# Designs tried in a protein design chat: VHH binders against tRNA dimethylallyltransferase (miaA). Part 18

Target 1, 307 residues: tRNA dimethylallyltransferase (miaA), of Elusimicrobium minutum (b2kdr9)
Amino acid sequence: MTIIIAGPTAGGKTDLALNLAKLIGGEVVSVDSRQVYKYLTVGTAKPEGEYKNGVYNVDGVNYHLVDFLDLDKTYNTGSFTADASNTAYNINKKGKTAIFAGGTGMYMQSYFGGMDVLPKADQALRAQLADIADKEGKQSLHKMLSEADPESAALIPSGNLHRVMRALEIFKLTGKKASELRTNGFADISQNNFMVYIEWDKEELNKRIEIRTQGMFGGMLKETQDMLAKGYTRNSPGLRSLGYAEVIDFIEGKKTKPEALERIVILTRQYAKRQRTWFARYKNMYKADGSALNAEQILAEYAAWKK

## First folded at step 4 (VHH)

Design c8 (framework vhh_7z1x_3)
Fold by ESMFold2-Fast, scan of step 4:
Structure c8 (fold): chain B 307 residues (1-307), chain A 120 residues (1-120)
Amino acid sequence: as target 1 above (307 residues)
Amino acid sequence: QVQLVETGGGLVQPGGSLRLSCTASGFTFSSYWMNWVRQAPGKGLEWLSGINSGGSSTSYADSVKGRFTISRDNAKNTLYLQMNSLQPDDTAVYFCARLRGYSGWEFDYWGQGTQVTVSS
């Protein structure tokens, strides 16, 4: 009763998911760390929708886990897993299929894999934690760990700054305690789920990203100006979404429009490359040609997979 | 099979006008947003203009706003770009592109392109 649609940014995941949902009477669950934020529609590629009976609705399809989080809040794998579990339960309770669509691979792995994914080191977060330790002493970080993960704090001496910082980093990035992680095996989520991956030729995807960025800039600019007017800053978690720092640099006169656009394109292409690398780990995906996406064909493949 | 064919390009003097056409086949043209994009020699792609499925909403890049007009004839499956006050910097290959997307500018099909040269 569950379909997964994955692929790189600008790859057509949203359109495929919506068309498939219309064919089967399903609902979409967004697997995206940025579309959760309110107000940021254009730059996060959130589908244009409206609220119907308290639910975000895109052209007749309920679209979940978008447009609910204030820009000053963080979202992580623990938050996603809890929200996705509740959302999928409610969709299935209505007798409908949940279509999970997105490009945030860590969220997909965490929710479907039954094992927790350890985050890559976050140098900005580590620098912040190191600054706290330098100003307030190593005990301050250990106190933070004692509040977030008492079991890890009991096992890690306060003087072992590296281990304390790693445990805090895991908690801050995933919302899960290092002491409670299930990391003793890899789970290929494509083995037990119907999982579609949208494939693109690298150069063709790069051209799509370039054009898309140009078309999005005006909307991103207006959204960014509105958010800054509301008191949000470049340090607000929501405005750390890809492209918005470059738009802020343009507003502040630190970049010209061409410079901002060029930087957004480069960062988006790098993100697409990281997504391609992540999803290459799954060995049983149905590969869909991005240039010839067909929801009826995907439905036929799903029917064959279920048999 | 989806096909987009651009025509109407050519050589024109600065200050002159050209009208580009894009004929669509293999899909329900009236259901899709359509766009014009260009590529100048040695440069990247530049989005120029978009028009919604019914023709009631249009958008333009700052570089062409007030000089170019996008339109469509759904009965003829044809997209148009009326280009006025042409400048040497408008010299480029012009492409017709189909948009599929609820979140913005997600292009899935492109034409072969038509060459526009603005020169005295």
Scores: ipSAE 0.000, ipTM 0.411, lowest interface PAE 11.2, mean pLDDT 86

Design c9 (framework vhh_7z1x_3)
Fold by ESMFold2-Fast, scan of step 4:
Structure c9 (fold): chain B 307 residues (1-307), chain A 120 residues (1-120)
Amino acid sequence: as target 1 above (307 residues)
Amino acid sequence: QVQLVETGGGLVQPGGSLRLSCTASGFTFSSYWMNWVRQAPGKGLEWLSGINSGGSSTYYADSVKGRFTISRDNAKNTLYLQMNSLQPDDTAVYFCAKVRGYSGYEFDYWGQGTQVTVSS
């Protein structure tokens, strides 16, 4: 049995999920592409916890799929789906409810929809692949594709850089071979799952994001300095998390503190807008007022839904 | 029901000191980050200071660093802000804010705040 809690960044998903888990004796599975990373706690809004019996535990609640990935590693929908499947199986085997909470809509769609979601073009990844092609030749990219997806490599001519790059992009972003992807329609995951969406007035959410960013900056700065001292760079996948590039720009003297804060706020507001647009496609969600979140009310709605 | 009650505000002359207190109820205080935020007349909200659940890490806005000290007493469910060298620009309503979620800096404002007026 599962409950899904979705909503924008700064919207209160974590606290709602934890309070709900305490009421039902459930466990939380994070649906967040950034909280998977070690060391980056403040800027990713990872809940403060401790390990108990090998599991990250937040105030008595087991909190899964956070704090396990090195900053040099990538995480994608394929990795998430495999990890989430194993985690949900183990939670349900104990007779407990798995509460999936997060804002990474693509991960939710991939896991609950049972279909592979094609990723949007990734400008940074395409730039990296283009650089490899420029320095090592187009055959180098085709060789990479041959290793990742032999079937696609057999069908795509090595000279067709656009098709080779797209197939590699799909593999790198999803962990799935382009030749194996199943994209036969968009499943409304809210039809067959109890799914909560935390709604905020746009201006109120924007104010919360601004204040949150101010409060997070000092901790992000300390984390970023520590990671750079350990040899990580702005190109480390973990440090590509929202806000850290701006903190690095501040450290390197490329931005003043007000400029860094302003940019982080803008990017966070844009992220929240993209989340709202993504989740608007689900038509059967229970919409919870972010200013009046009540875990007991959510539990009552869940009980009514499963009846 | 989460409740935060701020006290300790008042009228003080420039260069003076005040200690604000925030008494928390309705949640496990020792498990949450706590923050101080203020709103000056006709201005937006300004974050001032934050403290982690155990009190081992504190952060300050540049406008108050070196003048204000945040602290907490988890046994008493109370958050404090020691304000020294007060300036007229410190005139504001001061709010303590629970971070929604565990260390996420997602603020909830439950109290009505406490007024601090710095005037000659």
Scores: ipSAE 0.283, ipTM 0.695, lowest interface PAE 5.0, mean pLDDT 87

Design d1 (framework vhh_7nfr_2)
Fold by ESMFold2-Fast, scan of step 4:
Structure d1 (fold): chain B 307 residues (1-307), chain A 121 residues (1-121)
Amino acid sequence: as target 1 above (307 residues)
Amino acid sequence: QVQLQESGGGLVQPGGSLRLSCAASGFTFSSYWMSWVRQAPGEGREWVSSINSGGSSTYYADSVKGRFTIARDNVKNTLYLLMDSLKSDDTAVYYCAKVRGYSGWDLFDYWGQGTQVTVSS
């Protein structure tokens, strides 16, 4: 059995997932492209935990797919789907419910999307696409995506090279458009799963993001200093996580603390907006009020959904 | 007219070796990246390897790295895939593909008809 909890960054997904897990004796599977990294806790909003019997444990709840990846390694939808499949199998084998909680929509879609398996990252294809970007500019890749998959091009900013390359990679390797996977019946993962979306008023969420960012800065600074001391750089995949480049700019004297904080807030709000746009594609989600989250109420809704 | 003609497939035992060839015509072969792509029965297409126009840079899928070698002969307009330590999982139709270059929606603008590789018993 599976419950999905989705929502924007700073939305309360972790607390809701932990409280639900405690009520039903379940375990949490993180759906997050950044929480996989070791050492980066504060800036990735990874819940603070400790290892018990070889498993990351948060306040008595097993919390999977966090804190295992070196900062020089990449993680993608293929890696996530393989790891999530094994993790869910083991949770269900114990007779427990797997609670998937996160905001990385493409990982959610890849794992729950049904009949088609998305390809793993292709090193040679990405090298070819990077060569195009170097010779003709990043806009050339977005133009290529616009011709292959105009709906995906409309949703993905031209400056987001990673997302443009992934959409092109899906198309080149499978012959299927990423947009078709998101719009077809099998692509609406909320049809076949109890899926909760934590909804926030835009202004309230923006306020939460600003307050959270202020509180996170000291911890992010310590983490960043520790990682740089270990020999990692701004080009290490883990340190490309949202906010760490701005902290490095502060350390290097390129930004003041207020400038770094302002930029992190802007980037985090943009990320939350992209998450809201992504999850709006799912038409059968249970909408939970972020300002009044109640795990017992969500459990009652799940029981009603099953009937 | 662009033509890509694969050859060299066949039936081999696990641990065996094969050399695939792709004869190219109708375009300036030495100016383009070339690739090998395979499709196993009931599966989607899987990229195998690519080589740049001059042959100085090669790339491989993790599943074949260390076992396969891609090469080209720009004088003979021929692409090669040298396959060592073959496994049952390598059973597929292998396609030669021309990389279009830097515009449009298809990165591979021409494909051959393929050559069957079967690794059995």
Scores: ipSAE 0.000, ipTM 0.094, lowest interface PAE 22.5, mean pLDDT 83

Design d10 (from z9o with Y35H E50G Y105W; framework vhh_ozoralizumab_d1)
Fold by ESMFold2-Fast, scan of step 4:
Structure d10 (fold): chain B 307 residues (1-307), chain A 121 residues (1-121)
Amino acid sequence: as target 1 above (307 residues)
Amino acid sequence: EVQLVESGGGLVQPGGSLRLSCAASGFTFSSYWMHWVRQAPGKGLEWVSGINSGGSSTKYPDSVKGRFTISRDNAKNTLYLQMNSLRPEDTAVYYCAKVRGYSGWDLFDYRGQGTLVTVSS
């Protein structure tokens, strides 16, 4: 069985997920593009935990897909979908419920909406398509796409060879149009899953973000100094996580502490707004009041939904 | 001078089997991915299966996965398609092909008349 907990940054998703896991003997799978990184705990709002029997554990609850990736590595939708599939399989094999909790909407859509049907890049096929483009010009591949998948051809500019090649690659490897796979991948995942969305009043959430950011700064500063000492830079993928560029600017004397804090708050509020816009797509979510979160009530709603 | 000659088609009842063959010449067969594509009357080309140069990797759309098996014999420059559990919607002219190097509306280079597969009682 699975439960999905979604909501904006600073919304209380972690505490709700942990309390639910304790009530049902479940485990949490993080749906977060930043919490995957090692060493960055404070600025990514990764729950503080310790390793027990090789598994990251938060207050007695196994917490998956956090704290495993080096800062020089990139993590994407495909990586998440593969890791989430393996993790959910192992949780269910133990007879436990997987609780997916996070705010990275594209990762949720990819995993629950079936976007993992997309094939991996085929270098031999790409070389053949590149040869066609060299001999006949860029327009030749777009003409091929127009015949195979007219909807994708209308969406993808002829000058964007990588997108055109990807759409042709999908068609040649699966026999299905990329346009059809995209449409299926953006289905309403709340229709077939028990999905909770934590709602907050805008002004109250903005106040929570401001208070949280002030409390995080010291920890982020220490983490950033430690990472720079290890040879990582502002261009390291992990340090491109929200807020760390501003901390680096402070360390380098390019921003004062108040300027860095103000910028982090602004970026975090913008991120929360984008999360609200993303999750508004899902029409069958259970809306939980962020100011009155109750894991027992959520569990009762899940039991009613399952019947 | 690339030449591909298909054979093995015919009339078969639903649930039956057929094996198609393609004799290739005029290029280094063992260096290219090879494909099967089909065209039902009045419809466009549909990709059916692909196999890499060495035969170690095969690709299928969901519509034929588990029913069709592509294989190749590089010593004989021959491509095969084993078709099992055939359905009326599999009725089409089948062509062996490789990717075209010329602009146009066709996605694959194929030659000759193809081989007709008809699935009917």
Scores: ipSAE 0.000, ipTM 0.088, lowest interface PAE 21.4, mean pLDDT 82

Design d11 (framework vhh_ozoralizumab_d1)
Fold by ESMFold2-Fast, scan of step 4:
Structure d11 (fold): chain B 307 residues (1-307), chain A 120 residues (1-120)
Amino acid sequence: as target 1 above (307 residues)
Amino acid sequence: EVQLVESGGGLVQPGGSLRLSCAASGFTFSSYWMYWVRQAPGKGLEWVSSINSGGSSTSYPDSVKGRFTISRDNAKNTLYLQMNSLRPEDTAVYYCAKVRGYSGWEFDYRGQGTLVTVSS
């Protein structure tokens, strides 16, 4: 038994998921590429919780796939699908319902749709790969590709740096070999799953984002200072989470506090717009009004959907 | 346990004034940004005012700017909203709020709110 709750950042997904879990005795699985990181709670909007019996617990509800990854580690669709499969299996083995809640659409599509989505170019990753090629030679990148994706390495000459980098980029961003990806055949995951999308008026959501960002800054500043003191940098994968680069710029004197806040708000609004664009592809979602969320109503809709 | 208890609402005529209060407990009040938000019947949550932890920085939307003033007394763990030149469209339940663990809900407004009705 599975319920999917999707929506934009700042949309109320966490509270809706928690209230549903309490009604049905379920557990929540986070669908979020940033909440996986340890130490970064405020800027990733990780729900406030505590460990109970070794499990992260939010207001009496077990909350999975948060707070476990070191800032130097990357997380991708392959990592997510493996972790989510194991987590859902264990929840179902206990006779409980898994409630998937989050805004990382590519993770939802990969896990529920059984198909891969090609990532867009990642300029920071490409810069890292270019540095490796510069220091160790083009052969070193081809060796990395031959270890990660032997079939692609057999097809791409070591001298074709652009193609080698693209295949490595795909692997690093998705955890899937370029040679194994299904490049066509979109699956509408809302057709076969009960999927809720939390809708907001754009102006109201933008106000929520601005207010949240103001409240988050102090906590993000403390987290960022602590991470930099531990030797992490602006290039650490965890610190590439939205807003932390702007906080680092403030710490380094490159931005004033108002400038940092303004930039974080702009980036967060752009992220929310990208989420709305992504989820608009799903045609059979139950659309919930973000200003009037009701877990009992959602449960009734789920019961009707089940036939 | 975080508690926010609003008071000071009531029925007032257009052009009147009210001062709302919020008694906060269960957290370090002086360390948090605080907010006033409101909800008219059948409408979404509307941001009304923000104030930083020390009280030196405040913010308002155009709908209330120049008419409402947010303030705080950290020694008393109390947040205030002074509302002047009230209009019928200000009719709403007003909530004192802080950000709750920075989860999907930006506001921890667990209090029952205080009703402000502007009518003749």
Scores: ipSAE 0.000, ipTM 0.163, lowest interface PAE 16.4, mean pLDDT 83

Design d12 (framework vhh_rezetamig_d1)
Fold by ESMFold2-Fast, scan of step 4:
Structure d12 (fold): chain B 307 residues (1-307), chain A 122 residues (1-122)
Amino acid sequence: as target 1 above (307 residues)
Amino acid sequence: QLQLQESGPGLVKPSETLSLTCTVSGGSISSSDYYWGWIRQPPGKGLEWIGHIYYSGSTYYNPSLENRVTISVDTSKNQFSLKLSSVTAADTAVYYCAKVRGYSGWDLFDYRGQGTLVTVSS
């Protein structure tokens, strides 16, 4: 028994998932690459909760795969798939429905599809890899690839920096070897799952992002100051979450508050556009109007879908 | 169906207090599922979040406005209100009241009100 709720950032996924969980006595599994991190609540849009019997709980609903990872640790599709499988098994064993809610499409595809979609280029990661090549030489990146994906390293010459970087990028973003991903096809996960997509008019979503960013800035500032005081840096994986680099720039005097806010809004709108493009590939989703979300209606649609 | 209607003076003098009320119909303001908020749009500019309130009285305000903003709720009248003190021409804007979902205070905003223009001039 599984329901999937997908949609863009600032779209209302969390509140829809929580209201649906209350109606059916279900539990939520977060599908989000940033909400896994401890300490970062406001800037990752993690629902505010408290621990009850060792489980993160939001207004009476158990909320899984949030708030467990230290900021210096990375999380990938392989880690997500293993954790999600175990979590869903335990929820279903209790006779409850697992509600998967989030916007990290690659995680949804990895878990539900049993196949991987090759990720788009990550400019920040590519810049980091390029810096390693500049400082330590091309052979250094090829050695990293040899350790992560020996088959790809055997096929890609060390002098072909672009191909070496791409194979490392795939491994770092997905946790899977580029050599393995090329053999897998794409499965439309909306074919065999009740999958809800929260739709927004582009301009209305852009307005929501602008308002949300203004409201969140103070909380992000406090979180960032606390993390820097604990010894984390802008290079800590958790602080690479969208918006935190801009907050750090503000703290360090490199940006004014209006400049930081404007940049966060731009980046968040770009992220929402990438999410809209990603989820357009699924052809059998139930489209929910973001301006008129109704958990009772979603439940009725789920009942009809089950037949 | 839930409806939100802004009301209040369309003209406020500089240095005075801007006061607006939002009337909720088709639903109860005492619902634990929602927060109730205010957003504005100055002419030719983007939207600015002002703040929001829970029916219990818990409030969240935009730090840029917090020294001048008070949002209050009156559950007996099914209304919530905005007061913005010491207004200047910069406070001239269309003001909207909005429903906000309850479990993540800043995650969701619904624009339900039609908006009301408030001009600050002598």
Scores: ipSAE 0.000, ipTM 0.333, lowest interface PAE 12.5, mean pLDDT 84

Design d13 (framework vhh_rezetamig_d1)
Fold by ESMFold2-Fast, scan of step 4:
Structure d13 (fold): chain B 307 residues (1-307), chain A 121 residues (1-121)
Amino acid sequence: as target 1 above (307 residues)
Amino acid sequence: QLQLQESGPGLVKPSETLSLTCTVSGGSISSGDYYWGWIRQPPGKGLEWIGHISYSGSTYYNPSLENRVTISVDTSKNQFSLKLSSVTAADTAVYYCARLPRYGSWYFDYRGQGTLVTVSS
């Protein structure tokens, strides 16, 4: 059993997820690129918790994929999907429901959509392919593509070496045809999963972001000062989380407090707008009114969806 | 494979306009899934966001730079450009062009090698 709770930053996802978990005896898996970091609680909107039996616990609920990564480490979609798979397996093995809650849409899409990972350039492979083209002609690579991926070969002229090489690179490194990835398009994960989206009026959400940013600033300032004192810098991946660069600019005298707050608000509103645009792609979400969230109602909708 | 490359003068005089171009190869700018933008790193400081643009021309600028910065896109050349007017010594930095996923983490997934721009006479 799996429930997905999505929505914009400042939308109330954490509260809804915790209340749902309490009702069903479930556990929460955070879908958030920043809450993974240790020490950064306030600025990442990580729920405050304590460790119980080695697991981060928020008010009686096990809360996974938070508070484990050092600030010098990077986290990405590949790291998330591997960790989420292991975590969901262990939750389900205990006979419990995994509640995925977050706003990092790409992580959600990668895990639930089974996204084929497009490989980054493999310089050795590209050099091999370039050598073949130089010695045997561009048509030789196009023939290889015709054998591996006839549909891509039909769409890519033999003279377009770059596109031919990329399609071959994808096939050789992943075992997947580039044509399959192009024709399949963006998978609608809401088609096969119970997915809740917390919907907000734009003006109301913008006010929530402003209030939240003001309330968070003091805690972010203390966290940032503590991390800088430990030897972390503005270049540490964890401190590149939204808002911390602005707090550092304030500490260093490069911004006043009002300037730092204004900048954080603007960046957070832009992030919320991008989240709203991302999640608009999913056509089968249950849309919950952010101003009237009710965990019992969401649970009733889930029960109806399962029939 | 996607590559981003900055080009433009490495030396700009105070009060003049800093102009840089980013050439994108191995991928198309005409994707609605990404923004294309500029970030910079002044000596001794961290990365600072300048702004970003969609392929359709929608722009988002750092409020501190909004009155001086213009970002434009040319989909026919697969390029996007930065103009920063009225430069001072404070604008001396390594400038990077970058691709920003429209969704998920705030951080850029691809960057150019960076180009040092010194503001001095």
Scores: ipSAE 0.000, ipTM 0.120, lowest interface PAE 16.3, mean pLDDT 83

Design d14 (framework vhh_rezetamig_d1)
Fold by ESMFold2-Fast, scan of step 4:
Structure d14 (fold): chain B 307 residues (1-307), chain A 121 residues (1-121)
Amino acid sequence: as target 1 above (307 residues)
Amino acid sequence: QLQLQESGPGLVKPSETLSLTCTVSGGSISSGSYYWGWIRQPPGKGLEWIGHIYYSGSTYYNPSLENRVTISVDTSKNQFSLKLSSVTAADTAVYYCARVRGYSGWDFDYRGQGTLVTVSS
């Protein structure tokens, strides 16, 4: 038994998920590429919680797939699907409902769709791999592929740099071997799952983002200073989370506070727009009004959906 | 200090079952924050994740191996074990037991020294 709650950043997903979990005795599984990181609470909008019996707990609700990853580590769709599968299995084994809540659409698609989503080309990663090929030779990349995906390396000649780079890119971005991907077609995950999408008017969401960003800046500044003091840098994967580069620019004197805030707001609005575009592809979602969220109403809709 | 140590036969005949045990010392396997798992490295190849277990008995297995693999836990002995059935020469590898950080089977912070298991054909 699963419920999916999706929506844009600043949309109220966390509060809705917590209220639903309290009503049904469920547990929450975070669907978020940034909340996995330790130490980054304010800027990732990770709910404030405490560990209870080794599990992150938010106001009496177990909240999974948050606060476990070091800032120097990457997280991807393969890591998410493995972790989400284990977590959902354990929640269901206890006789509880797993409530999946988040805005990282590719993670939802990968886990619930049962087929792999091919990543878009990553220009920074391709430039890095091209540099390795230029300095160490094309055979160096093929050796790297042989270590990561021996089956793909056996099929792709070492001289075919483009195919070698694509297979490595897939592995690095998804955590899945190109040789193991299931890529035929697109599954509308809202067809077979009760999926809630929290809708907001664009102007109202933009106001929420602006207010939230102003309120978050002080906490993000403190987190960022603490992480830099521990030896992390702007190139640490965790600190590439939305808004932290702008906070670092402020610390380094490259931006004023108003300039940093304005840039974070712009980036957050762009992220919300990308989320809205992504989730528009799902045709069977229950649309919940963000300004009038009611957990008991959502539960009634779930009961009706199951009939 | 937390330590993990593999034990079991270093030689297994084709078609038989490979059995390994991991003994955990300096910490409890009944931690709700961690999974406990197995990974292997065949000679000249990369690391392959086999599976992991939560202390309550919940398991997750590599799909390519799931019809042959069983992982079990004995909290009273602070041990967990691997059984891999119907082995072939392709199962020759160094086998490691590991504490899995968070919920991921691919992110571990403690690993045993490794034990070489040779399938004689």
Scores: ipSAE 0.000, ipTM 0.121, lowest interface PAE 16.9, mean pLDDT 84

